# Designs tried in a protein design chat: VHH binders against q9yez8. Part 18

Target 1, 342 residues: q9yez8
Amino acid sequence: MVEARGGLDPRRLFKAYYSLSPPVEEPRDIAYREFAFQLFDGDVYVRHIGFDSMEELLSYMAREAPKNAYYSVARYSLPTARSMEEKGWLGSELMFDIDVDSLEGCGEVLGDSCLSRGYKQAVRLVEALYRDFGVPSTLYFTGNRGFHVLADCGWCRRLGREERREIARYFTLEGLRLELIIPRPGRRGVRPAPPSPDDPGLRGWIARAALERGVDLSAVHEAIEDLLDDVRVAIDVKVTQDISRLARIVGSLNGKAGLLVARLGLEGFHPGDWLSPFRGEVEFRASARLEESRILGRTVSLEPGRVYSMPAHIAVLLQLKGYGAVAGGEVVVRAAAGWRPL

## First folded at step 7 (VHH)

Design S15 (framework vhh_8cml_1)
Fold by ESMFold2-Fast, scan of step 7:
Structure S15 (fold): chain B 342 residues (1-342), chain A 124 residues (1-124)
Amino acid sequence: as target 1 above (342 residues)
Amino acid sequence: EVQLVESGGGLVQPGGSLRLSCAASGFTFSRYAMGWFRQAPGQEREFVALISWSGDYTDYSDSAKGRFTISRDNAKNTVYLQMNSLKPEDTGVYFCAAKRGYVLYTSPSEYDYWGQGTQVTVSS
């Protein structure tokens, strides 16, 4: 347990969490991965760190209590070397980054509804990777306002920057020649066949989006702008093309929200206290207005100068986002086993 | 009444081969990814190989790559593990496991259904 007297220190909370056998997922081939951490002390990034075992990684995190924790999607012969040439690149997983803030109307708006929209795009990405590329992938919540999709396959590990960029562009629709996929009817006297849900690639995705909207497949061209928005995935192309990119360690905390990096299934994502190791009821003194928002399954609104009783996991998030500070109470830090939804 | 029944284990000399089978019943086999895991004496259950529900994607642990081949027959509701160039360190109980969907996991904790296991012993 951490006492919240004189304000809440995020470093002390993170240290308490990492000391309690946290539910950190072991990165596959751990000895071949480069690790990197952002420390609370001066916000410095430390890189070129390697571990021979999960025990060494957990010991490091318990000692350092990092603000953010990462591992390379690349495998290296010598991950602790300082130059890429000396590291000996052995291939990289495909990495896709979906930033909720890039979605229309989401910006810096706190709330579960924007997270739900990002999650749906991430699920579509996982489905499309498998359907169109034959590549299985894993979906992760980044612990703040984003999703990562990682895919590890034999042939895709060896792809270069150019090939990775083309895969990313397939999902962002950058450079799309729409007339080759959904030709406009009547142009040059042509009436092409409508798309089918069973069609390969983008054509099939557009047809399925049309059916979901109740749009007649023969009238797809009339709703094409909305259908393309339904199909497009808000991926950061620069992340996917970078063979040396870092992913967040699953089970580590995100320093911007105090929430866990979590592996997700495809059947739903319901933000709640299970995304946080922090428990308890605390007094929160608001210093900024927050319009009524659904945060981690709870409705929250704040007026400056008022003191609110609220769950610790929400108070931690709000303090890290600059809405105020914990003014009293105690925070209980929960051990890994049995505290998250099954 | 979900069942996964492994067979084909036994005693074999170093350098030998074994073919494990896992017969599935009680679920829609063609919608499940299948994995093979093993547990050596005094060790945790570890990943060996996996195959997607379609059979189009396979993956292997580093120790299994080049020596083992996973395959499936959706018409027979069966997954196979062909093990070649067996070594004493391959000794253990081999389990088949099923995971609904096309997301593939190497972690034992993610799998929905498990067989009882079949013993593989590599010794002279």
Scores: ipSAE 0.000, ipTM 0.119, lowest interface PAE 21.8, mean pLDDT 84

Design S16 (framework vhh_8cml_1)
Fold by ESMFold2-Fast, scan of step 7:
Structure S16 (fold): chain B 342 residues (1-342), chain A 124 residues (1-124)
Amino acid sequence: as target 1 above (342 residues)
Amino acid sequence: EVQLVESGGGLVQPGGSLRLSCAASGFTFSRYAMGWFRQAPGQEREFVALISWSGDYTDYSDSAKGRFTISRDNAKNTVYLQMNSLKPEDTGVYFCAAKRGYLLWTSPSEYDYWGQGTQVTVSS
């Protein structure tokens, strides 16, 4: 019994999940992707793994029960080769990483409000890519405290590191020459045309942000700092510039929180039990303080040494994050069919 | 040695009720989660309901929720499935299964012991 050790064994939980026909999404062009996994044994990363079919991938995950599961945003002629030279790079999707912990006031804050803020930035990025560049993209929750946006377009796959870095910097607004986009009013009554919400690029985004705030379009310069904050996206430039980066497999578990990697729509994101395959009521012995926090739709606070009754998916998350350990109770592990957002 | 014996199946009309029983022997019943699974003609075994070793936690498939009730009597080493508002789609062989441990599984492949099954037919 795992409970004899004074805690729930996450390896057994992950093995349970991966053995249950999990709703793992097939990576496009699976045979050309490199796969990588972090295993529970020794926390080692194994790379240069390839699969010819979804059946092979699912069998591997059921057998190994990985802590984390990834596939390359790159396509390769020989994905199992050990070097980039031998792999035969065929291009990489654009990848953007929004880390909730990088948001002001969200570092080390465990709570749903910070996840909602990250989601809103990810939605802005998806909309900006489509409206301004004609690039469709897909939004994913990483299963812990982040969001990925992936875009696969013909010209995108051929870009090098410098071009990818410039795209990332555009969304962070690093090096912005605002005077070329929103010129200040001229001397003696000469005024440039105000931005329109239909304008391309940053100009249109600033106009839309102004309208949302009730700011007159001819006076955007008076509220420009707030408007720039409204349109900025907090992405990790190092991720976007790296052509060999790994994305998380949709429907796999994130080893830091025990939550599903989930494809998201643009209409809203409400953290809850649907992000976890784990159900049940358990006893949780806290070993660290947690000030009142909203976690997956529940209010939680912890004092060291106390035992709390709570839903299993929250207890698993808290144990994985080091706040304590499951001390008793029962965990239901179900196929995650029906727990995938639209 | 280990035995799970189902009973209570039969032929009923749509809207009818049946109570299935599963008598267990040869293992420490109170340390096992119990599940009910069914297999329709030409289909694979599918999850119907489960109950924890303590009896404090239950789970149901979407098709069973609100119509079926799983329960257990640890003193009698028996698990039950009360089936109400039966539909033709509920027709199949119903299997009792036992799984040792604290994890509660909806996958047939995880269960340690299986009964021989009892036929439930819902038809007019």
Scores: ipSAE 0.000, ipTM 0.403, lowest interface PAE 11.1, mean pLDDT 85

Design S17 (framework vhh_8cml_1)
Fold by ESMFold2-Fast, scan of step 7:
Structure S17 (fold): chain B 342 residues (1-342), chain A 124 residues (1-124)
Amino acid sequence: as target 1 above (342 residues)
Amino acid sequence: EVQLVESGGGLVQPGGSLRLSCAASGFTFSRYAMGWFRQAPGQEREFVALISWSGDYTDYSDSAKGRFTISRDNAKNTVYLQMNSLKPEDTGVYFCAAKRGYLLFTSPSEYDYWGQGTQVTVSS
């Protein structure tokens, strides 16, 4: 239990969480991974950390209570070495980053609707990786405003930067030769067959997008810009091409929102209290205006100078984002529990 | 060393069929899109057919559509072109070509590796 008297210190909340047997997922091949942490003290990043076991990782997190916690998508023979050459690179998982704030209309909005839009793009990416490349992948919520998709396969571990960039370009549609996939009507007397939702690859994705919009499949060329926007995945190409990139530890907290990094299924994503280990009812003193927003299943609006009663997990999120501070009440930290849904 | 070796060309009468094959070695075949191109005397190389690295999608030139079928066997590192209902205008040297990655191109200049070609002649 953490008592709120004149604001919450997030360091205390994170320490309470990490000290209570948190449901942190063990990274595969843990001994070959580089770990990195951003600490509350001085906002410093510590890198080149290795663990031989899950017990060592959990002990470190309980001791340090990091603001953010990461592990390398790369495997290294010596993960504690300072340089890539000394580390002995053994290959890297494919990593895709979907930033909700990059989506049209979402940059300044705190809201569940933008998270839902990002989730749908992430699900499409997982499906396309499996359908088009034969590669299974896992989907993760980053604990703030984004999604990661990680794919691990024998051949993809060994891909270099340029090969990874080509894969990213497929999803961003950079360099697309649209005429090869959706030929223009009347070109060279050709009468192209419309795309079918059962067609493989991008052609099938465009057809499915057309059906969802109520666009006649024979008229896809008339709506092609909107359809390409529906099919395009808003990934950060520089993240995917980087063989030394860091992913967030599942079950750790994101320092920007106080929410859990969570592995997600493909059946749906409904933001709610299950994404936070913090419970209780608290008094929140607002220092900034917030237009009416749906946050973690709750409707919230704030006026500067006013005090509001609200659930602790909402108050923690709002405090971390600069909207005010907890002014009273008690916060209870949940030790360990099953997550709903996955 | 990278090699693409075409075979299956020959002389055939109009309306006949031929099956071309292209055996690949020296690179990871399953990471490359494959294309078939042809060149008639005095002309530039023109696109005939393509297949993605996975085999999930194919495309054809206007003249090849409905008559030709491209396929691949990643276990055998081979791409095929089944040509039916051949016409005199199909006469030319047929080349297979490999493009690293999953983006699809009809331009010869985009392809990384090329075979030496196999002659197809459609004549009575």
Scores: ipSAE 0.000, ipTM 0.126, lowest interface PAE 18.8, mean pLDDT 84

Design S18 (framework vhh_8cml_1)
Fold by ESMFold2-Fast, scan of step 7:
Structure S18 (fold): chain B 342 residues (1-342), chain A 124 residues (1-124)
Amino acid sequence: as target 1 above (342 residues)
Amino acid sequence: EVQLVESGGGLVQPGGSLRLSCAASGFTFSRYAMGWFRQAPGQEREFVALISWSGDYTDYSDSAKGRFTISRDNAKNTVYLQMNSLKPEDTGVYFCAAKRGFLLYTSPSEYDYWGQGTQVTVSS
């Protein structure tokens, strides 16, 4: 329970949540991971932190109540060392970042429909990693407006920056020479074979996308721009190429939205209250206009200066996004299994 | 140490055939696309053929299509170029080249490793 009279301090909410020892997914080989946190006090980042157990990690988070919590996709022999040379790099998981705000028409727009579009791209990426590279991966909601895909495989752990960049470019299609994958029809009487859904890599993806659209495989080139859009994944190449990158701790809160970092399945994603540990009804004083939006399964519209009664998890998100502040009521904080798919 | 060693070049009559081989060592061959390039006297290196890391995709220059076949044996770390119906215009030094990763390029500047080349001369 957190009283909200006189304004809601997000730090108090985060402290209340972490004090419950909430369910948090244990990073594999936790003792070899570097941990990093952004704290509410001074917005400082602390790095080079290590834990031997989940109990130590949860105790740290209960004490510090961080705004954001991270662990390295890299494994290190000495994760607490200050320099990369001293850490002793043992390899890094492949990491892909899909930012919903980069999708057409989704920049800075609140709404569940944009999250659903990002989710579909993330599912496609997971399927493509398995089909084209033989690599199983796990899908995560970042607790705000994005998705992470992590893949931990023997050969991919030791890939360097440029190899990771080329894998990322495979999915973004950056630098693609299309004529090498789907050659144009040649001279009279000379035609390259059309792509087949059984073809490896991008040729097979384009063929499957064509079949899904009802496009004749012999006419693929005429619809190629739409087909490329169907197979392209909007990932951040700079994230994927960085062997020292940080992933978010599953079950921790994202300081930009107050939502849980959650592990997702591939069968569907329905934003809702399950993404938040905050419950109750509160009074929200709006300071900015919000046009009608579907947020976490709720329809919300705001006019500046008005006071609204709304669920706490919506109010906390809106306050963190700058639309106003909680002015009254009580927030009930519960431990939530935020990494379980719907 | 990375090495690409070409073999199989030589002198042949117009209409003849040659099979070039390129033996690779010092890198994980199965993760590299392989290309064949040629250079005639006084000319820049030009694309001849490429093969993807898996061997499932191949492409050829317009002059090589229908006459040349590129193939690879990942167990033997070797790429091959079977050259049929050779013409005097095919004369040049033939280089094999390796490009790290899964993207395919016809530009010489994109390739990471190069062999020393093998001379092919088509003359009557």
Scores: ipSAE 0.000, ipTM 0.133, lowest interface PAE 20.4, mean pLDDT 85

Design S19 (framework vhh_8cml_1)
Fold by ESMFold2-Fast, scan of step 7:
Structure S19 (fold): chain B 342 residues (1-342), chain A 124 residues (1-124)
Amino acid sequence: as target 1 above (342 residues)
Amino acid sequence: EVQLVESGGGLVQPGGSLRLSCAASGFTFSRYAMGWFRQAPGQEREFVALISWSGDYTDYSDSAKGRFTISRDNAKNTVYLQMNSLKPEDTGVYFCAAKRGWLLYTSPSEYDYWGQGTQVTVSS
């Protein structure tokens, strides 16, 4: 329990969570990974940290209670070395970053619908990686407004920046020469065959999107912009091409929202209280306006100067986002098994 | 009101450099791919370079590859063309053009908006 009288210090909440030795997913080959943390004291960012075991990692997190916690997608022979040359790079997982804020209409808007849209793109990415590249991958929620997809495959571990960039661009569709994939009728004096849902690559994805929208395959040109938007994945190419990039530790908290980094399945994503270790009912004093929004399954609207009774996990998120501060009540901090999605 | 205003053209000696700018207004610049085209005396408008809406992809004509660099600043609604190692054959009126969406085209007919052009003359 954390008492909220006099306001909630997010550092105290994070410390309470990590002090419970919460279930944290062990990074594969932990001894070869670089760890990095952003700390609450002075917003200091520390890198070049290594652990030989999960016990050491959990002990560090319980002691430091970091604002954000990361591990490298790269494996290194000497992860604590300060330069890439000294680290001895052994290869990197493919990493894809889907930022919900990059989706049309989702900018500053806090909303479950935008998270659901990002999730659907992440699921499509996982399916396309397997279908088009033969690469299994893992999907997770970043604890704020994004999704990561990680793929650890033998041939892809040693790919350089240029090859990773080309894979990323396949999903963003940048550089697409559409006229070579879906030719327009009559443009070249030819009647091209329509795409089929069984076609490989982008042609098949466009055909499947067309069928889902109720668009005839022979008429894909009439809806081509919408169909390409349906198949495009809004990933950050700069993240994917960076062999030294950091992923978030599953089971750690995101300092921007106070939500858990969570491994997700492909059958659905329903934002809710399960994404937070914080429970209870608190008083929230709003200092900024929030237009009516669905947040973690609840409709929320705020006017400056008003005090609201609300669930602690929503209040913590709103405080971290700058909409106000918790003014009273008690927060129950839980790290119990079963908070992970099925 | 949609406007594209080119600047930075002029007279330059062979082997010299010029930086062209195109300032955009009246539309959501970050949703448009941008291209540079040129028209030499007595010739039709030809493709020079393009850049995607995000700036992450660029493409160039064979004559421009290795000599010209296209870039954009979405915060300033501006696209640039850095031209190095200029040749007399590069002489012409240079136009910037905007194409809605993230699909990329080298054909002038696919572009939605056009500037008035800026003269580039490469001569001794």
Scores: ipSAE 0.000, ipTM 0.214, lowest interface PAE 15.9, mean pLDDT 85

Design S2 (framework vhh_8cml_1)
Fold by ESMFold2-Fast, scan of step 7:
Structure S2 (fold): chain B 342 residues (1-342), chain A 124 residues (1-124)
Amino acid sequence: as target 1 above (342 residues)
Amino acid sequence: EVQLVESGGGLVQPGGSLRLSCAASGFTFSRYAMGWFRQAPGQEREFVALISWSGDYTDYSDSAKGRFTISRDNAKNTVYLQMNSLKPEDTGVYFCAAKRSYLLYTSPSEYDYWGQGTQVTVSS
């Protein structure tokens, strides 16, 4: 017997949110951006969509209620054209993608601890972009299990695939010849100078990581793997090198978790109800086991066949991830004039 | 059990080509950087080529640049070395090596696992 029933239609939830003046952030130079959406019907992707105004974008999202919503980091003179040549590429923002599921021990494990680890890497990336490249950037939670960092600067926009790959290599450390940065002592006993926390680039980051761990700067090579793990940013290089890549629309919902794509500061990230437009207390019927986990600031554990009372935003997330279905209660959706019943 | 098994070596004339393969088992291949090293008669083991765990980053010794290409197939747990324009100076035992790292190491002492080697002879 296959379980075919969900208790709450996610399409209705998303439609309610998008129909009530959602706090969607306007992409800069909106008329020059390509938009793409994944729809609930058949998981169809629609691309090569353009809007002349924020009003048109919001009207589209209210009508279609997409599962996922994206805009190009590229600017195009004709964003609705189907080929890159016909689009007339005007440059792309620098984009970095940090996937929490790629972190050790975090694959498919629900939990705020893994999100906190990803956030720490994203903050380090923002700081390093500014310190080492002179580039201010913006940090975003992707609404599920990841972070995006976007940088928009004059010289950044016209960089090609290879230059973007070189910048990404700086942060992933993949392809770096470590002996050129932290030379290992040779067989003839020659010892290179240790790194200093005031050194530019990777040497300075390694030295600061060493001091944070209580590692003597003259002994960094003995702890080098741990120090490099502290400095490395787990980004997907293929995302950064792709000039036609899509970013998620800020204030839209992520179809995998029902959480908001959110702009973040650097002072801290504590997952909670603020990441969801959904409120209320509901009854959730579990169909799968979940080991005790801290999710959006709440401890959750599930046994198959049991019914639990829980906040609507937790229940929506668990339903979208396949742990069960909402069986009763009322979900209230955020609106410009206050919370509205679904 | 960790095993690295090299194959594809042999005798070839100067200007010829060989493709070496290294089949890996007993560890999570997709998390390891892979390197090729060689040892010529009467010489120490030297770096030839390396490839990162993802396959996106490669590096070569000065003698191998422009002539050799390293590649990997993570689905098949195999790393390859395509050797073109072979010279007598390329003669040696070629070793496959594995290091659990996202960084690239050219020093043999950094590598965790080693194959038994395969003989490459370039002779006129």
Scores: ipSAE 0.000, ipTM 0.328, lowest interface PAE 13.5, mean pLDDT 86

Design S20 (framework vhh_8cml_1)
Fold by ESMFold2-Fast, scan of step 7:
Structure S20 (fold): chain B 342 residues (1-342), chain A 124 residues (1-124)
Amino acid sequence: as target 1 above (342 residues)
Amino acid sequence: EVQLVESGGGLVQPGGSLRLSCAASGFTFSRYAMGWFRQAPGQEREFVALISWSGDYTDYSDSAKGRFTISRDNAKNTVYLQMNSLKPEDTGVYFCAARRGYLLYTSPSEYDYWGQGTQVTVSS
């Protein structure tokens, strides 16, 4: 048990978690991956780290208790070398980063509703990668306010930066010439065929979005702004085009929220205590106002100077985000057997 | 079965002291905020003092500040109210109450469990 007196020490909480044989997923071809960690001491990133086995990775994390833990989407013949040239690049997984804070109305909103919106975009991305590119992919919650989608296929690994950027732009709709996809009715006396849900690519996605909204397929042009918003995926193009990018280690903690990086299914995502290894009831002294918000399945509101009794996993998140500090109680750290949407 | 049993009330002269105790059973006492409320003849219950589940936070009504001290012993499942410099206006039935939740409330309606009360009379 970790005793929380005079505020939480996140380093001690993370150390307790990593010492309990955490359910960390083995990165494929671990010996060819570069690892990087942000440490609590000085917030310094340590890079160019390699492991020959999962046992070595887990031992390192138990010893160092990192604030954040990453592995390269790239495979390298010499991952511990300092330069890309010396590393001997062997290819990179296709990586997409969906940042909830970039969604309209979500920039400063601490709550589950924005996470659900991001999850829906991540699911669409996974489905579209498979349907339009023939590529199976995996979906992950980043442990704070985002989602990663990773795809590993033979042709994907050797794509250059420009090709990766083109794939990313397909999903952000950057540079879209809508007239070529959904021509307006009556243009030049011609009546174009309406889009069908069975159409390939963006045309099919727009048709499916229209059906979900109850919009007639012949009238999609009248609702096109809403339909494009439904289809668009808010990914960071710079992440996708960067062949040297780092993904978060699944089962590690995110230092911004104290939540687990978790593999997700496509059937739903319901934030809750299952995303945290921390248990117990603690006292939380608020130092900032929080308007009523639904956080990890709980309704929370805070007034500065007030003390609240709350579950430890909520208190840890709120402290890490600057809303106050744990003032008393004990935090129990649990080994997690697995994580999935409810 | 949840039980809150108050004791320590009685008759005291102005300027005197009393210590009230509230023994709790039937729930996880160390996870509940505890409050003391009083009810004067012909009036509604009013807030006197509260203490968080750990004992680290306390709050008092304006009339109780500087005179009353709330404390708790989680090992004994007991909350206390030490009342000093008692005044005739402190006369009433004193109730202990328990609440679980994210907010510490001074409103009686927000509390989950209540004792039967103990009479405090300040008169000479």
Scores: ipSAE 0.000, ipTM 0.137, lowest interface PAE 17.6, mean pLDDT 84

Design S21 (framework vhh_8cml_1)
Fold by ESMFold2-Fast, scan of step 7:
Structure S21 (fold): chain B 342 residues (1-342), chain A 124 residues (1-124)
Amino acid sequence: as target 1 above (342 residues)
Amino acid sequence: EVQLVESGGGLVQPGGSLRLSCAASGFTFSRYAMGWFRQAPGQEREFVALISWSGDYTDYSDSAKGRFTISRDNAKNTVYLQMNSLKPEDTGVYFCAAQRGYLLYTSPSEYDYWGQGTQVTVSS
């Protein structure tokens, strides 16, 4: 453990964390990946960086202590080349981005209930990718207010922009065809068969959502808007269609919240101190109002000009989001000891 | 009743080869991703290799890349680990494990089912 004292500069906290050589997940085929970093000095993005080994990557991060750290979902023959054409594209993982702030009523402050809603959509996406496309995937918390789902399969690596866009639209339901929901009636006015939970694709998802709501399968059209909301995933289509997109390095910090980028399972997600390397009790001077909110398992409310005692990881998050600054106390920084399960 | 049964371990000289097998029963094998893990004396359980439910995707630890090959036969409900160019550092108990097919995690805690393990010893 490294100790950092009050009057805290986020740059110093990030340096303390990275100086401990924290556990960072190795990107697959590291030598074929482009790396990019946003640095604290001038908020400059540095791109077209390559590493031959994890040792080189960890040494770089310990030296530079970046505000944000990324690697390409693409594999390239020459990842350090300046242009996409010169890089020699070898394929890209499918990437999906779920932005919690885009969900109704969530806004900008980290709220545990909004993270739970985003997590449930991310789990649904992972299950739907497997069920409908036969594609396994990995789920990540982005360290602020979002989730990434990455899928690396033989055929999907070589998909172009338009194919990726159509996969994304399948999950957002943008541009839906009525035939995917309700087949057109025949000339004699025959009523189409109701959807079954065993049906492939969207029909099966709608049927399962209907059963969960207690809606008669023959009457799905009466609740179709609610059912579509139940099955929709709020992903950013532009992220998914971009073959050159960057994912966050797992185990790095997100500069917007000071929380870890973390790999997640499908059985639940409970925000808490485990998402942060920062520990201790500090005095926080609020400069903005925050209505009562549940943040990382703790209830927080702020009035401008007041000083509050609070856990360091919450204070760092609130400072990074502009609600005030740490005014006193001590912060202990750890390399996320024990976050690697046996 | 879910079972994973490893076989093929043994004593081998440095530079030798071994092929491990893991026979699965009691679950729909073709819908699960399979992984191999090892545990050396005095060390934590570590990831070695994984293979997706279809076999289209594989991943390896740095120490295993280029030397080990994971494969599967869904008709026989079996996953394999071909180990070449074995080193004394490869000595340990090797476990096979299953995770839901929609997961490709390398963390032991994400695996639903585990075998009892098979001993691999690399020494002269």
Scores: ipSAE 0.000, ipTM 0.251, lowest interface PAE 13.4, mean pLDDT 84

